# Designs tried in a protein design chat: miniprotein binders against Enhancer of translation termination 1 (ETT1). Part 1

Every score and structure here is a prediction.

Target 1, 377 residues: Enhancer of translation termination 1 (ETT1), of Yarrowia lipolytica (q6c872)
Amino acid sequence: MAKRPLGLNKANKSKKKKLDSAEKAEKAVAKEISPENDESAEPAPALTLDADEEDDMGQLESLYKNWTSSERDSPRILHGVVHECDSLLQKAKGEGLPARFHEIYAASLLDLAEFADKKKPVKKKKVKSDDVAPETSDMFVDAALERVETGLEQYPEDAGLLFVKSRALKQDIDEKMSAVSKEERKETAKKMISQLNKILEVFKLAQKHASTVTPAQLDVVEELIELSGALESVVKQSDISETTLVACEKFYNEILASEKDENTVKKAHRGVGTCKMIVADSLLDLLDDDDEDNDDTVELAKKNLKAAIEHFQKSETDEDGEFMVTLAETMIQYGNLFETESDDQKKWYGEAVKRLRQAQRLGVGKYDEMILELEDD
Positions, changes and structure headers below are counted from each chain's first letter, unless a header gives other numbers.
F, E and O are the ipSAE of ESMFold2-Fast, ESMFold2 and OpenDDE, as the mean of both directions, binder to target and target to binder. V2 is 0.75 times the mean of E and O plus 0.25 times the DockQ between their complexes.
Where letters were taken out, [cut] stands.
The coordinates of atoms that the task and the answers printed are left out; those that the model quotes come from them. Centres of patches stay.

## First folded at step 6 (miniprotein; from L1, 14 letters changed)

Design q3
Fold by OpenDDE base, look of step 6:
Structure q3 (fold): chain B 377 residues (1-377), chain A 98 residues (1-98)
Amino acid sequence: as target 1 above (377 residues)
Amino acid sequence: SDERIRELMKKLLELLERIEQLAEKIEELAKEGDPETVEELALKIEELAYRLMLLAFKILRLSRHGSPEEVEELEQEIERLEDEIQKLEEELEQLSKE
């Protein structure tokens, strides 16, 4: 009796359910905007679209700019952007849309995912077939990925689309890691490593084709560093964070070489500094109290902390009290690697105390005990 | 094994110092030199710094679990980096004389 190959039929049902969910997300976004006559909805403030933007793309850019310049506390403007994208897509019959259309649409779907309910781990409860599963954040991220991939099929070298793809791939990791059970978490995290590497490849390609990198694009790199550490903690494989850190540091250095925007440069300096700090921490975590040969590892940790401090000082601002604390902590850690009561230790503790006192004045925290400890040495 | 790993770490630190000195020299050359040449040299230094940092992590990982073969591969990778750094030092010294 020939054992029927059970494998192939499950894959096709999964693909058809994904396609039906993406088409349903596009159609459900279109249907929930059907004004059911709930009398109490204050009319959407008529965005006074300046009536003279005859260009459908100019209107979309204006709407998206209104979103990006808002407090981003309500998805209302963002639903307007997505609705305009759907209108343009229907009008164009999916053909002849610029790269920027696909970018705005994909970015707006990613921003909508932040307002959506997170997918709960599917406990094997009999979902009755007729409950329309509520739109979950993962559905918006999947739709954003499909949109940006559609754009990249037409415009494979478009930097804006490549940056949005990197953001979407990062957010897809967060969605997959949030939706997974505790039992499957380690195995899912291992699979996300390959996606992390794909983000880095997409970023390198984006950077190669970009004339400039925005501070908001650098946020994705920062979040990638954090995500790498989070995945490492789950997988317990140090090589993930190391490879990601070194790739991110290279990316930030390439930005520092090419970019002249002060905010981008400051953010890239923070990024390099963070990479150097994490390297130093990883080196210090390798110190064994029984190993007489720790000197070279300590010296390498000192070099990385010194470089971190130098990069952080180049990005320091008088208004960012949280960053002053991070810089102070890095200075303390560097000071701790010098001989007790040495002039170098006192210098770095003294510089840390200045930042902690400044952060306190900005209302970021209370460091009076830590300041006393650093001054009594 | 442990002595070879220590020698690798020491050599890595020496190469990092050489790269830092090259970076400082390029920042000085950036004041008077051809911008395209300075940018190309800066990118080469960054690439070497990147490769050294990857090597640092490999060395640290090998200190915990390394095979003799993996240590030999790192020794060869450090030797290649040393040769590339030395070539860049010579190129910068030539540019500083013109």
Scores: ipSAE 0.105, ipTM 0.591, lowest interface PAE 2.7, mean pLDDT 78
Fold by ESMFold2, look of step 6:
Structure q3 (fold): chain B 377 residues (1-377), chain A 98 residues (1-98)
Amino acid sequence: as target 1 above (377 residues)
Amino acid sequence: SDERIRELMKKLLELLERIEQLAEKIEELAKEGDPETVEELALKIEELAYRLMLLAFKILRLSRHGSPEEVEELEQEIERLEDEIQKLEEELEQLSKE
């Protein structure tokens, strides 16, 4: 009659480095041609557009691709992207810029927020009147939202802008939750939970207008699932988060029905599996010890866990050790629902052990104690 | 009230298993059938599964303090879902004959 621990991935966290101060002084603009571009003294033009936006966008696209293809561990490239965006905005006087410009600008501001300091919830005694106002994470998110809305005023059905809007709205919840005092946190979280489905609907609208969805774009759906769990933990009620969870699962299944890109399909399988695993946990958390209908609810949880394992297996790769731990944990949860020392329990514990050993081979963590426990009768 | 709630959860599990059987039949049809028809049926199945799962959580939350009116509403929703599943089962049976 032994239960197995959950949360194995938490034991293998989480190293952060703060790099902002060292890299803030390093900003560079590459000039490919020697100083042969001497401009004659010319009169200032009278309120006319000077150049084709498409040629200006070529350099911006190149800078942005350098960022998206990089390790993304420092903001150096992002500062270059935003600087180029500021330059193009000034040149155009904020008019005649394509949707892609607004998309890159807003996305880059959101990525910069990750490197910025968070504003403090309660601190107002020290006012630094002569200091340059620090750029905080919430300021970058607010700027990204403003940029997205500016773009959507001109391009209301642009899929790229709508994808970025969904990212920005999700991050805005994170910023609001980090800024609110402990006394207001529960009430604010209740309000934020009600916004999650609205964010998913923005993402779905973007997907409807796009020809396809990328694995990177699907990160927002994963983040909504994680955010719903985090907000639920604050309010200790699961009603609204269960609605978001089930809606995300449905959406991933719609992606599986229509999408052909192998990496997108694998990510959608992982998404369905994650949702089903959490649904099973939520069902089991709602059980009352005094309730005689537990058998049917446990059976429903078992069906969700079995389906989660099947989806995870369709998306397994031999190079993702963190995912192997997630799959193993799901197999342990499933095995826990069988009779102690039954053939079924031993089978699924055995499958979990295989994945834990593979994860150890890849250097993810140390699971020797857990493996011994799972192999014991 | 407890007896009605137990019957609702038992019926919900029955409907979920019928949906699983439909999904298996649709998978078989995908090997030789019209791709657009198969996709349309798969999306209908996912919509029904979504509604069933939301209903499962509603059933569990009402099990302790649900009013007779709320329980009757859930019973009516289960009946609507069963009707929709029956229509899909009949549609799939017709496709198998053709």
Scores: ipSAE 0.468, ipTM 0.816, lowest interface PAE 2.4, mean pLDDT 79

## First folded at step 12 (miniprotein; from v7 with S42H I43M K44A E70A)

Design z1
Fold by OpenDDE base, look of step 12:
Structure z1 (fold): chain B 377 residues (1-377), chain A 120 residues (1-120)
Amino acid sequence: as target 1 above (377 residues)
Amino acid sequence: SKERIRELMKKLLKLLERIEQLAEKIEELAKEGDPETVRELHMAIHELEYALILLAFAILRLKRHGSPEAVEELEQLIERLEDLIQKLEELLEKGDPETVRELEQEILELMREIWELREK
């Protein structure tokens, strides 16, 4: 019997198999929660349930909040959340659970997938029948998709569920792209293009029903941009990138028009800036070296890079050294589009050097050589 | 002709400058205007910028592989973008949120047509 990942409660299996999966889930959670007597393991942080809420959902929200507020370095709290979800699912007999239950459960399964071993391409070696295939990340993503679809059957307009569905669909692409052989990678990437469009449709639907967007929901849009670029690099079809970029930039600008939360606004500015930067890069990559008449395209790329810098500057923080590097790289790229040794080039290189020195002070990297090159120009 | 495609990119840059000037005017209107109308006007500007970028990519592709017919269709789409910018300029003085949303829908239709041009 294939061991199912924790929380893989397939709705359609007979009552007896539900009990066996829950009991195996309990045993797996209990085994991972069981401190092996290695004396050097710091005592598991006591799950301080600030359970002021007497209701079963308030306990789940508290557990999930403890996870989301943690360093997220260990799946231990997350296994507690999934275990509480399984307990609530059993108590409710699978009926009358709120949309938020399905959201937390699906999100927690997606977070568990990050700690799981990635599925390796099946080399034709006869796995002996008795080797319980380890729980792989794809199995958690599949369980999250099943959970979100179960929630959406009851709550089809729930924005939280729709956002988690979009995250799960994105993560399913990553799983498929990681599990594919080198020979099938291009063909798989072509099929994933149609899934990107499906994610964008789910996002548009989520946004339509959302009153507010969380920073974590914006991370899915950022990851969608990255995934679009990664798929484009494999397929060599620029058409996908542009649709995804335009849709993501639209989403971020809608947030900037509606949202007042400072962190959400900063992330949305980063998102618009990233889209503008990728648009500029894509315009420059389409230049023909033999065409003397690229000036207008370069000017359009300059306008996008300028807008990117302006959005990034609105989202700049004193502690984010990685983002300072991204901003510096964008400033360098913008500087490169001016005349050599021009006052504008020197200005933008000087602004980049400030960010690189700040990032270096934060311990993000070493940029001494690049700083020297930008100061000697 | 290569010359015709060059003129199209130059036209897009001029249209972008018009969009930027509209954005500045909307920021001024945001001090005294109806907040709902101002929000929709900002969205319409961003949608015009997206349509413009899609047209720029279409021009660059057509420069490599375009038929004369595809260049003519692209010229018509750029003229429609110019007309939509002009409609938005008129709506800045007297537009209501509903009329601005109608314009946004026309911009979204233009973006779809620009996308369909890539399949040709």
Scores: ipSAE 0.644, ipTM 0.883, lowest interface PAE 0.8, mean pLDDT 80
Fold by ESMFold2, look of step 13:
Structure z1 (fold): chain B 377 residues (1-377), chain A 120 residues (1-120)
Amino acid sequence: as target 1 above (377 residues)
Amino acid sequence: SKERIRELMKKLLKLLERIEQLAEKIEELAKEGDPETVRELHMAIHELEYALILLAFAILRLKRHGSPEAVEELEQLIERLEDLIQKLEELLEKGDPETVRELEQEILELMREIWELREK
C-alpha cells in the first residue's frame, strides 16, 4: 500500500505568511498618522542641536530605540524617525553624516514598506485616475536601497549598513515577484534565484565586520531559504538554488561552531535542519520511477531527513507550536521512506502525532484527521 | 554510461559513511583535544558533506543530459573528494589547526569546481 499524502502544504504556509505581512503593511500605511503629535514632544531647541553633532545623533538614536522597543503595530513612531532623518539630512546638505545615521534612515524606510500597499499588476492600473496613489512598498524599499548605498559610498565596510543592505535586497526580490504578471513569473524568478547568493555574501560581509550575529539578524538567512524554495516552485526547473541552500547551510554551521548565544544557536540549528530537509526533498523530486536506480538516492535522502530531525530536536521549545508542526512534517516525510507498516515507519509517525497533538493544544492547527490516518497504519 | 553514473552514487554513499566515522572520531577528540583543532576538524567535515551533496545533485542531473565529457569530469571530482577524506583521516591524530585550514581550502576549491561543472 502506498505512502499517504502529507496533507500539509509548507510552501503555501510560507506564501501566506508573506502575504499576511504585506496586507498588514498596506492597511497601516493607509491610516496616515500625523507626526505633529510627536513634534509637540520635541526634546531640544534647534539652536542647541546645531551646536553639537553628537546631540543630534543621540536624539535620533533615542527615537529609533522607541520604535524598535514598541510593538510596531503602527507607523506613527516610524514617521517621526524618518522626519528627524530628513531634518538632519537637510541641515548637513547630505554630507558628513555618520554611518549610523544612514543605517537608521534606511532601516526605517524598509520598516515603513511593511505598512505600505503592494504594487499591483498592470491589469489593476486601469483604476480611476483621480485616486491619490499612496506610496507603495516597493517605493520604500527602493528608497532604503538608495540610502544604504549612499552610506556605503562613505563607509563601505560598515557592518550595520551591510546588514540593512542584505535585508533590503531580500525584500526587493519579494517586491519584484509580487509586481509581475502571471506571464512574467518564471523568467523573473530565474533572475531572482541568481541573486540569492549575492545577498548571502553581503550578509556574511556584514557579519565579518561585526564578529557576531544576533537571532534577529539571522532572519535574513532564514528568509533566503524560504525564498529559494518559493522561487524554485515557480520555475519548476532550477538547480541554481541548490548552491544557495548549501551556502546557507555552511553559514549556519559556521555560526554553530563559534557562537554561544543560546537563541542564535537554536536558530542556526533550525536553519541547518531546514536546509537538509529541502535537500532531501530535492533529491527525491529528481528521481525517475525506475526502482533499482533509485535506492542509493533514497538512502541519501533518508540520511538528510534524519539529520534534519536531529537538528530540529536540538532547537525544540515547549511553546512554539508552529515549529512543532514543521518537525512533525519532517518526521512524516522520513517515515514515508520506510516500508509500509514497518517498525521504523510506525515509530516516526508516532513521534509526529505527538507533536501535532501538542501544536493543537497550543492552538496552532487542526490535525485530527491526519492523526487518525497516521495511527491507523 | 548509465552504469558508470549508478556506481558513482553508490560510491558517494560509501564516502558518506567514512565522513560519518570521521565525525564520531572528532567527537572523541573534542573531549580532550585542542579546541581550535577540533573546531577546524568539524568545519572540514561539514565542507566534505557539502561537496558530497553537490556531487549527488550533479550525478542525478547527468543521468538526464548524459554528456560523456561531463561524466568523466564528475568521476575525477568524486575521486578528489575521496582523496580529501583520506587526508582528513590522516590529520585526526597528527594535524594542527593550520594544516586543517589548508585542507578546508582544498575542499572549497573542489566545491567551486563542482559548481563550474554544473554550468557546462
Scores: ipSAE 0.688, ipTM 0.898, lowest interface PAE 1.1, mean pLDDT 79

## First folded at step 18 (miniprotein; from d6 with M43F)

Design e2
Fold by ESMFold2, look of step 18:
Structure e2 (fold): chain B 377 residues (1-377), chain A 120 residues (1-120)
Amino acid sequence: as target 1 above (377 residues)
Amino acid sequence: SKERIRELMKKLMKLLERIEQLAEKIEELAKEGDPETVRELHFAIHELEWALILLAFALLRLKRHGSPEAIEELEQLIERLEDLIQKLEELLEKGDPETIRELEQEILELMREILELREK
């Protein structure tokens, strides 16, 4: 392998992941210091409409819309939503509520987990009554799963409940991995890998019943792919889960065949491109340096990277500078597989430079030194 | 053994060329073909590509620890892939969506068998 490796590969992805994690940690600290004096969030009583189910749900929908359209930087609105859910549950005797009620309730509990403390070692409080309010993130996720299952007992094919279930199941894996000891992480990760396709099947069932999917809902599929890689890294047997990638890419292609919404289609293209890129990287990791015939494996990797670039280009916008960097990184990886200073290598480095310059104009990063290296013949 | 695996990789790359030729023909059919049929043909192509990729991973891993028995089993699965490619070539102009879906199930079964071989 006489090549000149250049790239902005995993370093940028690691920095982006670290930045997102730092933002979540900052929110957790803000929750810890938040005052307990929010008395203005009391929902309007439904006394006038006590017997009218549609008006009660209208009030709940309005409260939840306030949350989903907000900055989501504190749990105040969510506490109001959950309080209204508790009130409606008590008025209806807990059994005659629509699927949408259970969906909002479960989704709100799941969102509250982001503001809760992580699970601590088991102590005397562990044998408390089931009536105690959730106080840790894993307890909120468990409560969300219980609410979803209650709703699914009455509405087993409800798409909204199934979408929330898939989100909650994925978060449950994160909670379990966070709670285990260092020595148990590997065995726990093995068990969690086997659950990933079951989560995707719940998501696919939701999409089947909804006959559509939004870009925001597709976040779960991206998270499953990322989680599969993280879990495989813990077990140290592989960097990828082939079963997860096959299932997720298949699903993205089904979305591409059936969906018309421009942003959903773009997100599905990014999903397929990501799968292709992961395959190429994994093929290259399996190269035998002393084998005289690596050319076929490199060619297969090249074909997958080219396919990834084609899908990424179909999802590219003039306003997403972070994605321009992702595409440029992929183009650099592809260019690295050509002979040094070949016309093909120069072409793909040039395409990457175009995207890096555009990303800089949008305020995403500084790439002057990398651009110089890519143009340095 | 490494020379045997190298020859099987060459065979996979030739099969990939056939899959690519099928994809080009499907693109031509998409302009005037039945939308449901074209959609299922695309799904079958994607599944054939994945089966090929899984076989490539299996071959590359056998170069490090492979037994002659595992290589023989893998060669039989590669021949199965070739048969499925041929079936799709025959369905290209005259297949109906249900027949193509049946082929998709055969491809999924092949992928399951490849993954089971990895566990041995």
Scores: ipSAE 0.815, ipTM 0.940, lowest interface PAE 0.7, mean pLDDT 81
Fold by ESMFold2, fold request of step 20:
Structure e2 (fold): chain B 377 residues (1-377), chain A 120 residues (1-120)
Amino acid sequence: as target 1 above (377 residues)
Amino acid sequence: SKERIRELMKKLMKLLERIEQLAEKIEELAKEGDPETVRELHFAIHELEWALILLAFALLRLKRHGSPEAIEELEQLIERLEDLIQKLEELLEKGDPETIRELEQEILELMREILELREK
């Protein structure tokens, strides 16, 4: 290969989580849980006994909104949300709770699973998950699935519950793959492949019943792409990733054709761009050392990288420095496929440098050395 | 074997040029055309591009294990892709959404067959 490949910025992601003091988050959650148990002698305007259930859901929505609007780097707000869910479940004795209650409860349990330990507990016979507080990530995921299924018994076409179900099913695959021995991994991965299609079907059903799809709900589609690659690596069956990629890009294009929310549209553009990058990477990985065979394959890879850049540019914002780095890396990869010192290579390296400098000004990373390499030759 | 794969890749690149020309014409139609028809035409283009990409992957994987039978089967699938591109070219001005959706199903079937050729 005559083209000069430059370094890629893949090492900068790993330390973002270590910023918070856990003790201050603990104080904030404790202040949100201060129940008043006494009847006051001087009544203020208040709603009847039946209206208390509506105030309770409003309170739950506020707690959950606090979590979804936060940095999401510690589980303290989630513990408050789950505690409120437990309280409401006890007061209602399991009846009369809306679909939104089940959705928040299940989503919060799934989010808690990401903070929990990965353990294989000793097999415990036929204990109800709701009666036993989850302690490991797999127990949180199981509890979330049970909560979603309980909600869907009463609200079988509720979009919110169906979106959470797709998240829970995806996380369940991760838990099962983490729990098995090395000799069991390949056989377990083969069984999980059939569930990839189920997850996307559940997501599409949720979309059918929703008025719009949020950017956060699209995270499941990105996770499916990643999961398919991981399963393919274990099973050594190269069409698994291709099948999932076709289905996911089709879904993103359906979003682009129908959705009007700017943030959802931007995320769908990022999704298509990611699919195009993966295609280009796969084509380049299949190159043979025979130089005569490679011109058409490299041209196809270049077309896919150019398409990825165009989609990424439609989703670019002045505020997302991490994405500026992603886009710059794609531009470098594209530039690497041009003749060394060509006008096209210099153009795309220049576009990458512009984004790296902007990302650095936003505090995302340190790119001075890479910028020098891109400009030096 | 490697020479035949090179020829088939070159044919795929020529088919890609035809798909790109179709996409440009669809963008012109989008300015004045029926939104549902334009939407289905865009979906058909995306599906043709994917069928082409899947065929390219299949050809490249056969480069070192090149059974003449597998290469001949891929060549037949490439001819079907060419036929489907021609059908879309004919539907560009006169197609209705239902006829275009029927073509989309033919393209999806082609993609399924390409993916099943994995066993060689």
Scores: ipSAE 0.793, ipTM 0.938, lowest interface PAE 0.7, mean pLDDT 80
Fold by OpenDDE base, fold request of step 20:
Structure e2 (fold): chain B 377 residues (1-377), chain A 120 residues (1-120)
Amino acid sequence: as target 1 above (377 residues)
Amino acid sequence: SKERIRELMKKLMKLLERIEQLAEKIEELAKEGDPETVRELHFAIHELEWALILLAFALLRLKRHGSPEAIEELEQLIERLEDLIQKLEELLEKGDPETIRELEQEILELMREILELREK
């Protein structure tokens, strides 16, 4: 069996995150330094004041929709949403607020945490008492959790609140894993496994009470799968992925059974495909190279990869070059499980090459060497 | 022990073929069947597939470090999976959504027991 290299998209995502973090850091630093009075206040994009704005909640929904529909490049709109939440909270004296209020407020705090500085591991430097500790991302996550719990005390079965709680708990793991020393990272990751199970419980409860799932709620599920794999890599224990994968695939399948929104359906197909791919990877990682009786395990992995490809093909778009690379990797992996130079292997490598060439045309990466290697068989 | 694990893996692959045949029949039933029944049948089939995958993972792990007792416990869980597949095959012809949901709970319980075997 030919063993073609995988991990094309992981390499590119690491490069893009570095570029985007560098360019965001440069733009942030550049705006702090130039006090120039550039009077060209481009008019704030006309808030399309929909007629429901006389309702305090309608105004909050409008502001939050403006945030969610934005490029999300600046926390300015989020600060507006949070300020409106604080205004409503004061006006209501903390009573009689709908579940959706707590959801929007908590979600907005989680989104603000992405713009905040990460908490650094407390090196024992005596910070003098008078320095107001800068607002760190963990503080926004903690505030989001507190807000969600306040909402859930009133609305314990609200799916929106439960989804935001799941997101907040996931983000709290990311904060804890970022704030921990290298020495304590493995022990912290082991503790975060127990929190991952709590996220899954909250998520299952959210799902049970959800009539519809948003694309943003699906992103939390994807991130949960990614986080599971990341924690496992740190702990070097493989046992946790399966419970997570089962729950996530079940969720995606329930979406596929109920949801009619094309984008949600495409995301759910990607989700199922990802679960099937991880199953196949995990089966292949359990192979014993010294064992002659791997055929059944390889066939089971092939079945899962085939299913993954079929789900991915249902979600394929002409504009998503990063996904084309993921699909190409899965096709390569499936091709690797056929006989070398077989018609099936050549077919799947040929399908992968098509996607790699599309992704390359979209500027996602360079695959010329990989394409040559897949065509030389 | 390796031979027993190999036999159990072959048994799982045969059970997978039965699950796949059920999935095909459910897709045929989806053309004329009750949509609620068909939906629950689809959930049950996916849960059976997961139970099978979990058993396959457990077998593969036991191949490296398994006790004879753990292999025997896993063999019983595979027999339970076979019984659940048989129940679903029977429900395909006459099952109501509630009875299928009861079967789904039995499958989920099996999956839990398979996962608990790893914590021992």
Scores: ipSAE 0.714, ipTM 0.914, lowest interface PAE 0.6, mean pLDDT 80

